# Designs tried in a protein design chat: VH-VL binders against Adventurous-gliding motility protein Z (aglZ). Part 3

Target 1, 119 residues: Adventurous-gliding motility protein Z (aglZ), of Myxococcus xanthus (q1d823r4to122)
Amino acid sequence: RVLIVESEHDFALSMATVLKGAGYQTALAETAADAQRELEKRRPDLVVLRAELKDQSGFVLCGNIKKGKWGQNLKVLLLSSESGVDGLAQHRQTPQAADGYLAIPFEMGELAALSHGIV

## First folded at step 1 (VH-VL)

Design c4 (framework fv_tocilizumab)
Fold by ESMFold2-Fast, scan of step 1:
Order: C-alpha cells, then sequence, then structure tokens
Structure c4 (fold): chain C 119 residues (1-119), chain A 123 residues (1-123), chain B 107 residues (1-107)
C-alpha cells in the first residue's frame, strides 16, 4: 500500500495510475496534515512525498516519519521540484534521510522502479 | 542586504484583531525562504507564531492556529500577521524574520529579523 | 512540542572569563539547534547554527557543541559587548521552540 502526498491533483493521479498499474493499492493526501491523519489510520508500506506541500515542508514530514513509531520500517520516497539531484543527494546524508529520491521532472517508469526496489 | 521592517498599530483593544505588516527590501518574498513572525512578551522569552512560505503556503503554531492568519502581498513585497480575539496575554514585541530554506533545515532558522514592534493590548 | 530548557537562567562573569550555557531538548533533535544573542531593546541575532557552525561575521570567541539532547554554548573570553540574553532554538520539528533564555551580565 502506497500513500501519495502531493498537492497537484493531476500529478497525484498520474502517479497513482502508474503505481496501481504496478500492482499497488494507493491513497492520496493533498497536505502534510492529511498525510499524518492517513498514516495514523492505516500504515502504508511506502509514502511518496512531495517536498513542496501547501502546509509544510515534505522534508519535515520525512524527518517526523523516520523519528516516529515506525522508524525505518516505513519507507519514504521524496520528490522535489525545487531541489536538484545534487541537493537531494545531500539530504540522503542526513539523519532524516528518505529511502529514495526523485527530482521533478522524472519519468513515471522511474517512480514504479524505485517503489519496487524500496518495498 | 536584506532588511525587514514591521509596521502597524501599537495599541489594540481586547477582543479586536491585531494586524501587523512586514516590509522586505533587498530580496523578493516570492523568490524563496520562509517569512515568519515571532513574538516576545515584556521580560519573557521568544515564541514562534508561524510562517508563510514564498509560494504562499502557511504553517502556524498549534497554540495560536485558531486565531492566526498570514498573508503576502508580492506587489508590495510585504507579508502580514492577523491575530484575532486578542487579550492582555498577547501584549508583546512582534518580530518578522526570514527563515532559511536550505535542504539541511527541515524547519527554518532565522537569519534576518525586523527591529520589532511593541503591541499593547489594553482598553 | 519539543521543550528546550537552558541552564543557568542568569549568570554574572568578569571580562575575559569563559562563559558556558547549556541547553537540553526533551527529545533527540540530532544537531538541529541554533543559538541567538539578544541585546536589550534589539532583535535576536543568529550566532551558531546546526549546533556548532559559526554564522558569518560572528566573532570566533563564540562556539557551540553537542548533539542529541544536550548542547553547550561557550564564550571563550567574555567582552563587554557580549552582555545579552542568549537563546537556543530547535528546528528539528514544528512548532519551532526556544529555550527560556540565559541572561549574561558583567559583575
Amino acid sequence: as target 1 above (119 residues)
Amino acid sequence: QVQLQESGPGLVRPSQTLSLTCTVSGYSISSGYYWSWVRQPPGRGLEWIGYIYYSGSTTYNPSLKSRVTMLRDTSKNQFSLRLSSVTAADTAVYYCARGSVTLYRGTPYFDYWGQGSLVTVSS
Amino acid sequence: DIQMTQSPSSLSASVGDRVTITCRASQDISNYLNWYQQKPGKAPKLLIYDASNLETGVPSRFSGSGSGTDFTFTISSLQPEDIATYYCQQYDNLPLTFGQGTKVEIK
């Protein structure tokens, strides 16, 4: 099960379509607050998390997930349009690191491949 | 050089809305950073109120969330704070501040501050 | 919320003394801690970020150390212009929280 946290509705639907095609059950959240509620209701195997959310940084939510009750057991794939590949590689070196990173724009096949590799 | 300057009424009546504006020079508020408000009651410590990200998204301290609204006016390079239903407990110096958006900062630290504006809540 | 507790709340020292202030977080914040200086009637000024990094333009007599829950801020040789209240601040999690402050006076 994959929770997609993304405020751009069409982009979120595109990602959900690709992941469903790859055999995953998907849920959508538009904000970090909605994502936190979804995480508390039902644990996913993977969170696909946009860094640029309306209500807070996805980097912050990533850190909260990694420090929280699931720790490293809940996988996070971080997506960013404002941080290039080099910036995301630097975040990978921090204690709050995600399990995977994609710079936007990316090919949808990369999303499916990385999700499979993480889960 | 980046500069921030608070402006607004120094006296607000109980139950009214406190309104402050921060004017930014030397950097466009729509180009980056978290634009933040922090307050300090007389003789006490610092309390973070909230921020507005350069895209317009806002995050507020849960203790104040029901009373706080932050807005930006990119044409004037300003961002504002509205705090509703004020009481004497809201008497404080209010600072606007810029928060860093580096990848290593999951939440911001404050590198530039306004001079502060004292707001007294009194009848 | 992450609670930040400073010790001591106030201190008096002589010019040239080594001054040490501590800050304790209620949970692990890694190195996501900043130190600010606030002089009377002025806005806070960033001195140290990420627990131990000196902000540009800040004198080298200021330093920070620590990780996890326990942090230390040091002035190696106190100068008259260092009279101020010093605050630690965590940015590991929202809401952002500050310590209660440590007032540094010259005796």
Scores: ipSAE 0.000, ipTM 0.528, lowest interface PAE 15.1, mean pLDDT 84

Design c5 (framework fv_tocilizumab)
Fold by ESMFold2-Fast, scan of step 1:
Structure c5 (fold): chain C 119 residues (1-119), chain A 123 residues (1-123), chain B 107 residues (1-107)
Amino acid sequence: as target 1 above (119 residues)
Amino acid sequence: QVQLQESGPGLVRPSQTLSLTCTVSGYSISSGYYWSWVRQPPGRGLEWIGYIYYSGSTTYNPSLKSRVTMLRDTSKNQFSLRLSSVTAADTAVYYCARSYRPFTGYSHPFDYWGQGSLVTVSS
Amino acid sequence: DIQMTQSPSSLSASVGDRVTITCRASQDISNYLNWYQQKPGKAPKLLIYDASNLETGVPSRFSGSGSGTDFTFTISSLQPEDIATYYCQQYDNLPLTFGQGTKVEIK
């Protein structure tokens, strides 16, 4: 089960389509608040998390997930359009690092491959 | 207080385009929610056609995607369905409906429906 | 697509009877399932959302349970106004899909 946290609806659906094709069940959340409610309902195996959400930084939500009850049991793949490859490499070296990173734009096949590798 | 009402021709010829409009009152379609079309052939079950998100983004059922277009007119508080190349299999009651957030744990999906408009595809 | 299968396709029961309808998803949908009532000639009406939550204004004789792939809808004491077709619907993934419906009739 993969939770996709992404405020751009069409992009979220494109990611969901690719991950379903790879054999995953998907759920969508548009905001960090919606994502937190989904996590309270059921723990996914992977959260695909946009850094640029309208209500909270995805980097902050990633840190909260990693410090919380799920810890390393809940994998996070962090996506960013603003940070670029170098900014995401910097975040990977922090104590609250995600399990994977993709700079937007990326190829959908890379999303599927990276998701498989961390789940 | 929220009301949805379908309108459009009840008879469409094979190969033509089916066109329906949903007029919404009591809530602005650009302020929130997903605005959907759902159809039901006589004596059969329900089939989701697609929705338009309050921002204008559209998503269509893959089985119909090549034939479906949804548009919104925020000044008239309306959203519309166009289904091209119709056949007798498209004969159905067409409903417009509102849903809050599919997949997100905010559950108020299909809380308001129009009364339905029967569209018959016949020569 | 997620396939939703309801059982039975139709049933006849007496006023006051306990009626149970089941719905099975082809894959795990957590609790992302709704139940609707549709009376002849009318639009569907939401009765239960998120598998077990009763919609505001809906009588307490209606209930839902289940998670994952197997779900149950129950009418604890069937009333004449409950004659209708009942549909389950998943919203875990697109496209949104409905069960084929269960027609409930009075004997």
Scores: ipSAE 0.000, ipTM 0.543, lowest interface PAE 15.4, mean pLDDT 84

Design d10 (framework fv_dupilumab)
Fold by ESMFold2-Fast, scan of step 1:
Structure d10 (fold): chain C 119 residues (1-119), chain A 121 residues (1-121), chain B 112 residues (1-112)
Amino acid sequence: as target 1 above (119 residues)
Amino acid sequence: EVQLVESGGGLEQPGGSLRLSCAGSGFTFDDYAMTWVRQAPGKGLEWVSSISGSGDSTYYADSVKGRFTISRDNSKNTLYLQMNSLRAEDTAVYYCARGEWLSSPYYFDYWGQGTTVTVSS
Amino acid sequence: DIVMTQSPLSLPVTPGEPASISCRSSQSLLHSEGYNYLDWYLQKSGQSPQLLIYLGSNRASGVPDRFSGSGSGTDFTLKISRVEAEDVGFYYCMQALQTPYTFGQGTKLEIK
C-alpha cells in the first residue's frame, strides 16, 4: 500500500498510474494535514512525499514520521523540485532521513524501481 | 466477496430531503473511494458524487452541488448521500460504486443493486 | 465539461458475429503518462452496471477476452470478437480524466 502526498493533480495521477502498474494499491493526500489523517486511520507500507506542499514542508512531515511512533517501520520516499541533488544529500545525513530521494524531474520508471527497493 | 447494499430511497415531494446509505462488506472499506451514480427512468448513467477513502476529498456534479452532501463512516463501512432541496429531476435509481482513488476515482469496479428515489408531488 | 458521444445508439447483431461500438470525447483523454482515462461499462436489463474495460484497454477482472478496448485521444472503440446472447444490454463509455465524470448516451446491443 502506498500513500502519495502531492498537491499537483496531474503529477499525482502520473505517479499513481506507474505504482498501480507495478502492483501497488495507492491512495492520495493533497496536503500534509490530509496525509497525517490518513496515517492515523491506516498505515501504508510507503509514503511518497512531495517536499513542496501547499500547507507545510514535506521535510517537516518526514521528520514527524521518523521521530514519531512509526520510526523506521514506515518507509518514506521524498520528492523535491526545489532541493537539487546537493540539498537532498544534506537531508540524508540527518536523523530524520527518508528511505529514498528523487529530484524532480525524474523518469517514472525510477519511482517504481526505488519504491520496490524500499518496500 | 465484495458486496455493496444501498438503502434509504423512497417517495418525496419537491423541496424534501432523503438520506441514502450504502453498506460495504468483503473488503477494507477505507482503502477505496466511493461514488454515487444515478439513472433516471429510461435514461443513461449520470455521475453524482465521489469521496476519497479517508473522506477528506469530495467531488460533486454541478446539478447537485450545494444540495447533496456525500460522506462516509469508515467505522461502520457505510457511505451516505444526504439529499436536500429535492427536485423532480432527481428522480432516479441511485447506485453506489467502489473505485480506486488517486485525487479522484478513475474506474468503478463494483456496483450495488441501487435504491430508487422518486420526487413527485 | 467533456462531452462523450457514442455510435451507434442501437446495434442489432447476429450471435457469433463481431460487434464494435465507438465513443468520441470532446477533448483528449490522453494523460501525460501515456494512458487514456476512458472506461467501458455494461448494464444488462434490470441489473446494475458492471466494469468491462478501464484506462482505455485493460480488461476488468472476470471479463472474457472476446472484449477489447482500443483508441487514443478522442476516438475509442469497444470490440466484441464473437457476440454471445449474454452480451445484450446497454454499453456506456465514461471519461475519468476530470470531474465532472461524464458518460456517453449508451449503445443498446441486441440479438437480431
Scores: ipSAE 0.000, ipTM 0.541, lowest interface PAE 15.7, mean pLDDT 83

Design d11 (framework fv_dupilumab)
Fold by ESMFold2-Fast, scan of step 1:
Structure d11 (fold): chain C 119 residues (1-119), chain A 122 residues (1-122), chain B 112 residues (1-112)
Amino acid sequence: as target 1 above (119 residues)
Amino acid sequence: EVQLVESGGGLEQPGGSLRLSCAGSGFTFDDYAMTWVRQAPGKGLEWVSSISGSGDSTYYADSVKGRFTISRDNSKNTLYLQMNSLRAEDTAVYYCAKDQYSTSWFGYFDYWGQGTTVTVSS
Amino acid sequence: DIVMTQSPLSLPVTPGEPASISCRSSQSLLHSEGYNYLDWYLQKSGQSPQLLIYLGSNRASGVPDRFSGSGSGTDFTLKISRVEAEDVGFYYCMQALQTPYTFGQGTKLEIK
């Protein structure tokens, strides 16, 4: 099960469609607060997490996930439109690193391939 | 040439509110993260808040969370800091600063405004 | 949070002499791309801070070559090879690796 955290509705639906086509069950959250509530209800196998959320940085949410009880067995794929490839590579070296990274824009096939690789 | 001009500072009582503005010119405003840094009288520099180029991501020092709101209007090339529930400890010169990168996390502050003074006293 | 510690806090210097300021971080500022996310700023009396050095060792535009930054990981140094009267002011290091951004306490460079 994949939780997609993305405030841009059409983009979230495009990602959900691709992941469903790849055999995953998906749920959507538009904010970090909604994502937190979804995580409390049922733990997914993967969180696809936008860094640029309305209510909180996705980098901060990633860190909270990795420091918490979910961290070791809950995978995070972090998406960013503002951090380039180099910036995302830097985040990978921190204690709060995600399990995968995609710079926006990306092709949808890359999302499916990375999700498969880290789940 | 890059310029940043702050305004909106003044004298306020504890519990009051002020709104600071920072007008940017000479660069593509929405391509860069922007930051507020303050300096209390005779003290060092303290980071207050940063906002991404799009305005979608905001970050705050723990001392101001829940009281201050950073925002921007990219159509006006203007950065704002709405300061509510002011405390004596908020007395400082407030500088706006431009980040070199579009995110607040990867950069350094290559240009600074001249500052606007906020005094909170009864 | 990453804690930044500067020494000395006060640095009296005779014009023409060299000066050095140390900055230490509570954790490494070096990442896999090879950059140290440490910057140096100068604030002259009554003026705004100005960027001197970014990413550990790169001089900002317009900064004289008398200024240099060095170090890696947790230990950084700002050097002025020949101090001039116009160099007086407060020097601050800042880490930009992670939010919250944090500054050192500042070092006051003054002419003796």
Scores: ipSAE 0.000, ipTM 0.523, lowest interface PAE 17.9, mean pLDDT 83

Design d4 (framework fv_dupilumab)
Fold by ESMFold2-Fast, scan of step 1:
Structure d4 (fold): chain C 119 residues (1-119), chain A 124 residues (1-124), chain B 112 residues (1-112)
Amino acid sequence: as target 1 above (119 residues)
Amino acid sequence: EVQLVESGGGLEQPGGSLRLSCAGSGFTFSSYAMTWVRQAPGKGLEWVSSISGSGYSTYYADSVKGRFTISRDNSKNTLYLQMNSLRAEDTAVYYCARVRTYYSGTGKYYFDYWGQGTTVTVSS
Amino acid sequence: DIVMTQSPLSLPVTPGEPASISCRSSQSLLYSSGYNYLDWYLQKSGQSPQLLIYLGSNRASGVPDRFSGSGSGTDFTLKISRVEAEDVGFYYCMQALQTPLTFGQGTKLEIK
């Protein structure tokens, strides 16, 4: 079960299609607030989380997930268009690190492979 | 559906300033990088500047760097180009366009929607 | 800067005949992702540019299947299998691999 948190609808649908093809059940959220509602409703195995969300930084939401009640039991894959490879490499070394990182643009095959490795 | 509407063009003297605007509608504005592309009379297309979805990262062609500033106000769904120290060679139609950098592996980068253009004339 | 060179610059075509436009880059546009960061645009007289092909070979939404893009690395081709009167205008290739983003000089397609 994967929760995809992404404000760009076409990109979210593309990611959902790839992950469904790989055998995962998917749910979509467009904001951090929507993501929190989905997490309370039913806990996923993985959150694919865009860093650039309109209501809250995905980096902040990742930290809240890792530090808070969900802890290490919930895996997070962070996607960013703004941070690039260098910025994501730096975040990977913080106490609030995600379980995986992809700089946008990336290949959909990378998303599927990395998700499988994390789950 | 998706629309980009430009304004702010006009006639200015060398050394003057103009501020262009591009109003977006029909999409989540903050989710897309945006760009300005210009076309001098009878000439081809020239990329001028781009800005990330959040507005944090900006990019400029060497010919405008230090004179032009790209910015955006996501609360107003509007892109701006502040043009200072105008030169005759800045005379062009200025187009804004939406940048696709985060669609699936088959659509990661391109300018998928363009505005109608606004004309900037710099002459004495 | 990456330099984009188009040929021919002027292309008169009889309706119903095929047309082909070449675009060459001064360095490879093939990224580690496996994609070529090259796009094609059409600008009809008095109109804004419109997207035709993105990432080398992908047809944009609403673009007729008579248009196709091919090539990799430094050599790219835009083909129109059967030219129609509505296809007249200026065609531009653009590299999107790195800033500054650069366009070819443009190719004017005209009906004979």
Scores: ipSAE 0.005, ipTM 0.543, lowest interface PAE 9.9, mean pLDDT 84

Design d5 (framework fv_dupilumab)
Fold by ESMFold2-Fast, scan of step 1:
Structure d5 (fold): chain C 119 residues (1-119), chain A 124 residues (1-124), chain B 112 residues (1-112)
Amino acid sequence: as target 1 above (119 residues)
Amino acid sequence: EVQLVESGGGLEQPGGSLRLSCAGSGFTFSSYAMTWVRQAPGKGLEWVSSISGSGYSTYYADSVKGRFTISRDNSKNTLYLQMNSLRAEDTAVYYCARSPYEYIWGTSRPFDYWGQGTTVTVSS
Amino acid sequence: DIVMTQSPLSLPVTPGEPASISCRSSQSLLYSSGYNYLDWYLQKSGQSPQLLIYLGSNRASGVPDRFSGSGSGTDFTLKISRVEAEDVGFYYCMQALQTPLTFGQGTKLEIK
């Protein structure tokens, strides 16, 4: 099961469609607050997390996930439009790093391949 | 099923240029990061350059920065390495290899398929 | 840059006997994800490299179970429980924790 956290609705639907086509069950959250409620209801295998959410930084949510707030070993794939690949590479060197990274724009095949490698 | 075929190698003088190609088949090319790895005669493996599946990100070894350019054309399932200002120490067999985009950033599934290699000789 | 050091560099083995190759990194390859970003490759004479082990201990598809990887942090071992003639070649470890990606010097496994 993959939780997709993305404030832009059409992009979230595109990602969900690709991942469903690859055999994953998906759930959508448009805000960090909604994502936290979903994490408490049912723990996913992977969180696909946008850094630029409308209510909170996705980097902050990623840090809380990696600190074990919702259990250990919860995988995170972090997406960013503003950080670019170099910015994401720097985040990868931190203690709260995600398990995978994609800079926007990316090909949907990259999302599917990366998700499969993490889960 | 999965194949990677390199071409474009040859003999060149110092200061010259060569363009290598790597044609992929049997898989969704744009879903995989691509890498060039070289091996000098009788020596070990040396990473040269990598490119993300979309082409958005490129990475280079310090020894080739400013001289080599990695690129790809996903519509043609082809990876390229433009090599300028060639030096004798660039003499090697050049392999292309595929990996998921995530592997450049340290996740699973590394260089699972490699091409046969193409030989580059830089000599007077 | 992370420096990868292999030992031994030359390993003569009698067929059917076990073999072990060591790989040491100048920095820990254990990441906050819980993975060790170390892979092993085999290059047979006249052939391209092929993947054997990824993320420290996972066998690649088609790799016989006589091959195993172990270790964590800075010290890693590739073991072959019973060497076969087809296993001859150069073995390389590679760290995938950060760019530049770096390989060990290679270990030549030879049949006695």
Scores: ipSAE 0.005, ipTM 0.541, lowest interface PAE 15.9, mean pLDDT 84

Design d6 (framework fv_dupilumab)
Fold by ESMFold2-Fast, scan of step 1:
Structure d6 (fold): chain C 119 residues (1-119), chain A 123 residues (1-123), chain B 112 residues (1-112)
Amino acid sequence: as target 1 above (119 residues)
Amino acid sequence: EVQLVESGGGLEQPGGSLRLSCAGSGFTFSSYAMTWVRQAPGKGLEWVSSISGSGYSTYYADSVKGRFTISRDNSKNTLYLQMNSLRAEDTAVYYCARGSVTLYRGTPYFDYWGQGTTVTVSS
Amino acid sequence: DIVMTQSPLSLPVTPGEPASISCRSSQSLLYSSGYNYLDWYLQKSGQSPQLLIYLGSNRASGVPDRFSGSGSGTDFTLKISRVEAEDVGFYYCMQALQTPLTFGQGTKLEIK
């Protein structure tokens, strides 16, 4: 089960379509607050998390997950359009690193492949 | 410290085969796309092949499609290039480079390069 | 395929003077992300290439601030504000927008 946290509805739907095609059940959250509610209802195997959310930094939410608040074994794939390639490379070296990273734009086939490798 | 070390180059006759290796150290190997770039004697740089961090997606220059196969073993932090049906035009220094040619993983550039390994196809 | 064209191919410079290299692409490298997928590399004699500038204008780690990249779409420039002897070598631009990845022909920067 993959939780997709993405404020851009059409992009979220595109990601959901690809992941469903790869055999995953998906749920959508538009904000960090909605994602937190979904995590409380049922913990997914993977969170696909946009860094640029409407209400909060996805980097902050990633840190909260990795600090164990939402589960130490919950996997995170972090997506960013604003951090640049160097910013994402730096974040992967921190204690709050995600399990995978994709810079926007990316090919949808890589989203499926990375999700499979993480889960 | 990030290091990439190539090996496997040598002299081969046309129609022969060689397997290049690139050993990565000092970074989380599986988190990066990896690329082979070659340079013929006295010529410029030519992209050969790239592989995504997961290994799922592979990309090839038209000149090597069907003859070369890029692969990786993330458990051994090693990138490979299997070179079959070698031609004189494949003579070059082959560089291993860290980075993505597709917009995956946030590295659409090559930030670290190996020392290169020389492939000579001649008889 | 996207064709990358560099100019000049040979650039003799006096130490301390500025140098400028042009790179032109056959189609726009500006993507919907707002980034130009154009990188610059330096290859010194007998050495491997090294990254100078990525995504149009971002200086790679450890690269001196005398190096700068500019431009957007199809026309890009690498500038060295004050050339030093250690800057000699071949400079290559590369587009990373789509496969096949393509390099310019290279510009040889040499000291006069």
Scores: ipSAE 0.005, ipTM 0.563, lowest interface PAE 12.3, mean pLDDT 85

Design d7 (framework fv_dupilumab)
Fold by ESMFold2-Fast, scan of step 1:
Structure d7 (fold): chain C 119 residues (1-119), chain A 122 residues (1-122), chain B 112 residues (1-112)
Amino acid sequence: as target 1 above (119 residues)
Amino acid sequence: EVQLVESGGGLEQPGGSLRLSCAGSGFTFSSYAMTWVRQAPGKGLEWVSSISGSGYSTYYADSVKGRFTISRDNSKNTLYLQMNSLRAEDTAVYYCARDRYELSGGLYFDYWGQGTTVTVSS
Amino acid sequence: DIVMTQSPLSLPVTPGEPASISCRSSQSLLYSSGYNYLDWYLQKSGQSPQLLIYLGSNRASGVPDRFSGSGSGTDFTLKISRVEAEDVGFYYCMQALQTPLTFGQGTKLEIK
């Protein structure tokens, strides 16, 4: 099961469509607060997490997930339009690193392939 | 209140081994990444190693990589540092610290233990 | 590795006077997030380090408002508006932008 945390509705639906086609069940959250509620209701196997959310940084949510009760049991794929390749590489070197990274824009096939490799 | 207590330091010969422990209390231990920072006599602070809340991800300074192993037992609220192949340059006070993650990946240490002394000499 | 350089390394101050400590990084600590990944710690004599400032300018809980952090990119300043006797100790800046996490050499604040 994959939880997609993305504020841009059409982009979230496009990602959900690709992941459903790859055999995953998907759920959508628009904000970090919505994502936290979904995580409390039902643990996913993967969180596809936008860094640029309207209510808080996805980097912050990623760190909270990695320090939290699920730890390694909950994988995070971090997406960013602002960080670029260099910024995402720097985050990977921290203790709160995500399990995968994609700079926006990316090919949808990369999302499916990387998700498969992570879970 | 939040408390971190180190133990396991002592005197060892070069090439020897020591295991440091850091006991956490007053917080949900498994919810925090943890770090070891050392301070050689009369010198400044040096980052040694960090571990994620689950224990899955570990990070090391190049000077200790391959010799030191960071681990944790969340059921005992305890952080460990296994120190093998000790060198004179490893002589320091070793502090455990709690990682606090903040806005946009910001990381800082909000609580520190009292430190435990490791001396490596012939 | 990012190198952190502090100045001065020794800072004698008369009580009640202001004090400023500089920290310079070998590369920018300003991230695309808009935050500077720089923290300040104080180690008082015989004590463990304690957090003063995080993310450039945010004062930690319990830290008096006479302490402030400023700067961006590669140049940062910790300022104490009116030094008290209890402020004696070593001050360290730390970058948390990337591993290895690195500290400045430390600045010894002394009462003269």
Scores: ipSAE 0.007, ipTM 0.588, lowest interface PAE 11.1, mean pLDDT 85

Design d8 (framework fv_dupilumab)
Fold by ESMFold2-Fast, scan of step 1:
Structure d8 (fold): chain C 119 residues (1-119), chain A 123 residues (1-123), chain B 112 residues (1-112)
Amino acid sequence: as target 1 above (119 residues)
Amino acid sequence: EVQLVESGGGLEQPGGSLRLSCAGSGFTFDDYAMTWVRQAPGKGLEWVSSISGSGDSTYYADSVKGRFTISRDNSKNTLYLQMNSLRAEDTAVYYCARDYTDSSGYEYYFDYWGQGTTVTVSS
Amino acid sequence: DIVMTQSPLSLPVTPGEPASISCRSSQSLLHSEGYNYLDWYLQKSGQSPQLLIYLGSNRASGVPDRFSGSGSGTDFTLKISRVEAEDVGFYYCMQALQTPYTFGQGTKLEIK
């Protein structure tokens, strides 16, 4: 089960379609607050998390998950359009590192392959 | 008929280790998330740890995080709990339970429980 | 963490009389799907816990209709319309909305 946290609706639907085609059950959240409510309801195997959310940084939400705020031991795949390759490489070196990273734009096949490797 | 049978309990000293097993039968093991719940003598129920059907996601109570590891071997229909750095407070009957998991992979409640295995941590 | 509080903790009942146990959660267990993630378990002396009621009000398979669950959000009740000797034991509510899953303290139902 995968929770997709992405404020851009069409992009979120594209990711959901690819992951459903790969055999995952998906849920969508547009904000970090919505994501928190979904995490409290269901324990997904993976959170696909946009760094650039409307209400707070996805890097911050990733850190909260990794510190055990929800106590879920959740896998996180972090997506960023602003950080690029260098910014994501920097985040990989922190204690709040995600389990995987993708710089936007990426091929949808990369999302499916990386999600499979993480889960 | 669904059955869950625990084993591996016993007496151990503080700082020691034990590995608990739970053998499942009568159902497709990898379709269900599994859980460990414990009960200290004369006390109530306390959730310890859960694992997804695939084994890819694990969840722990704060009191055991970093000391206990939940795992499963779906080819053997067996759930495990590796308990390290045991403390007197870990003394309890340990139950394995099956998380009712629907066809979409969502967990709802514990529909079947094993008989339990007793762990005593004492000098 | 969600805290679950049961009352009473001790419940002596005369056979054939009704019994009622309350369970309160520190936050709402009602999810957007319309389900309350609150379950009731019964543990008889020397036995493992067994599922009694799931998702607030649904009886588990084999559970007599004298048992009923009700409530929504933060306030839940388990009722036994006519207590029988076989009903003695500890009753626990549990929230399954989020991890860590948490149980109430348990209510001991005894025959007078």
Scores: ipSAE 0.000, ipTM 0.569, lowest interface PAE 13.0, mean pLDDT 84

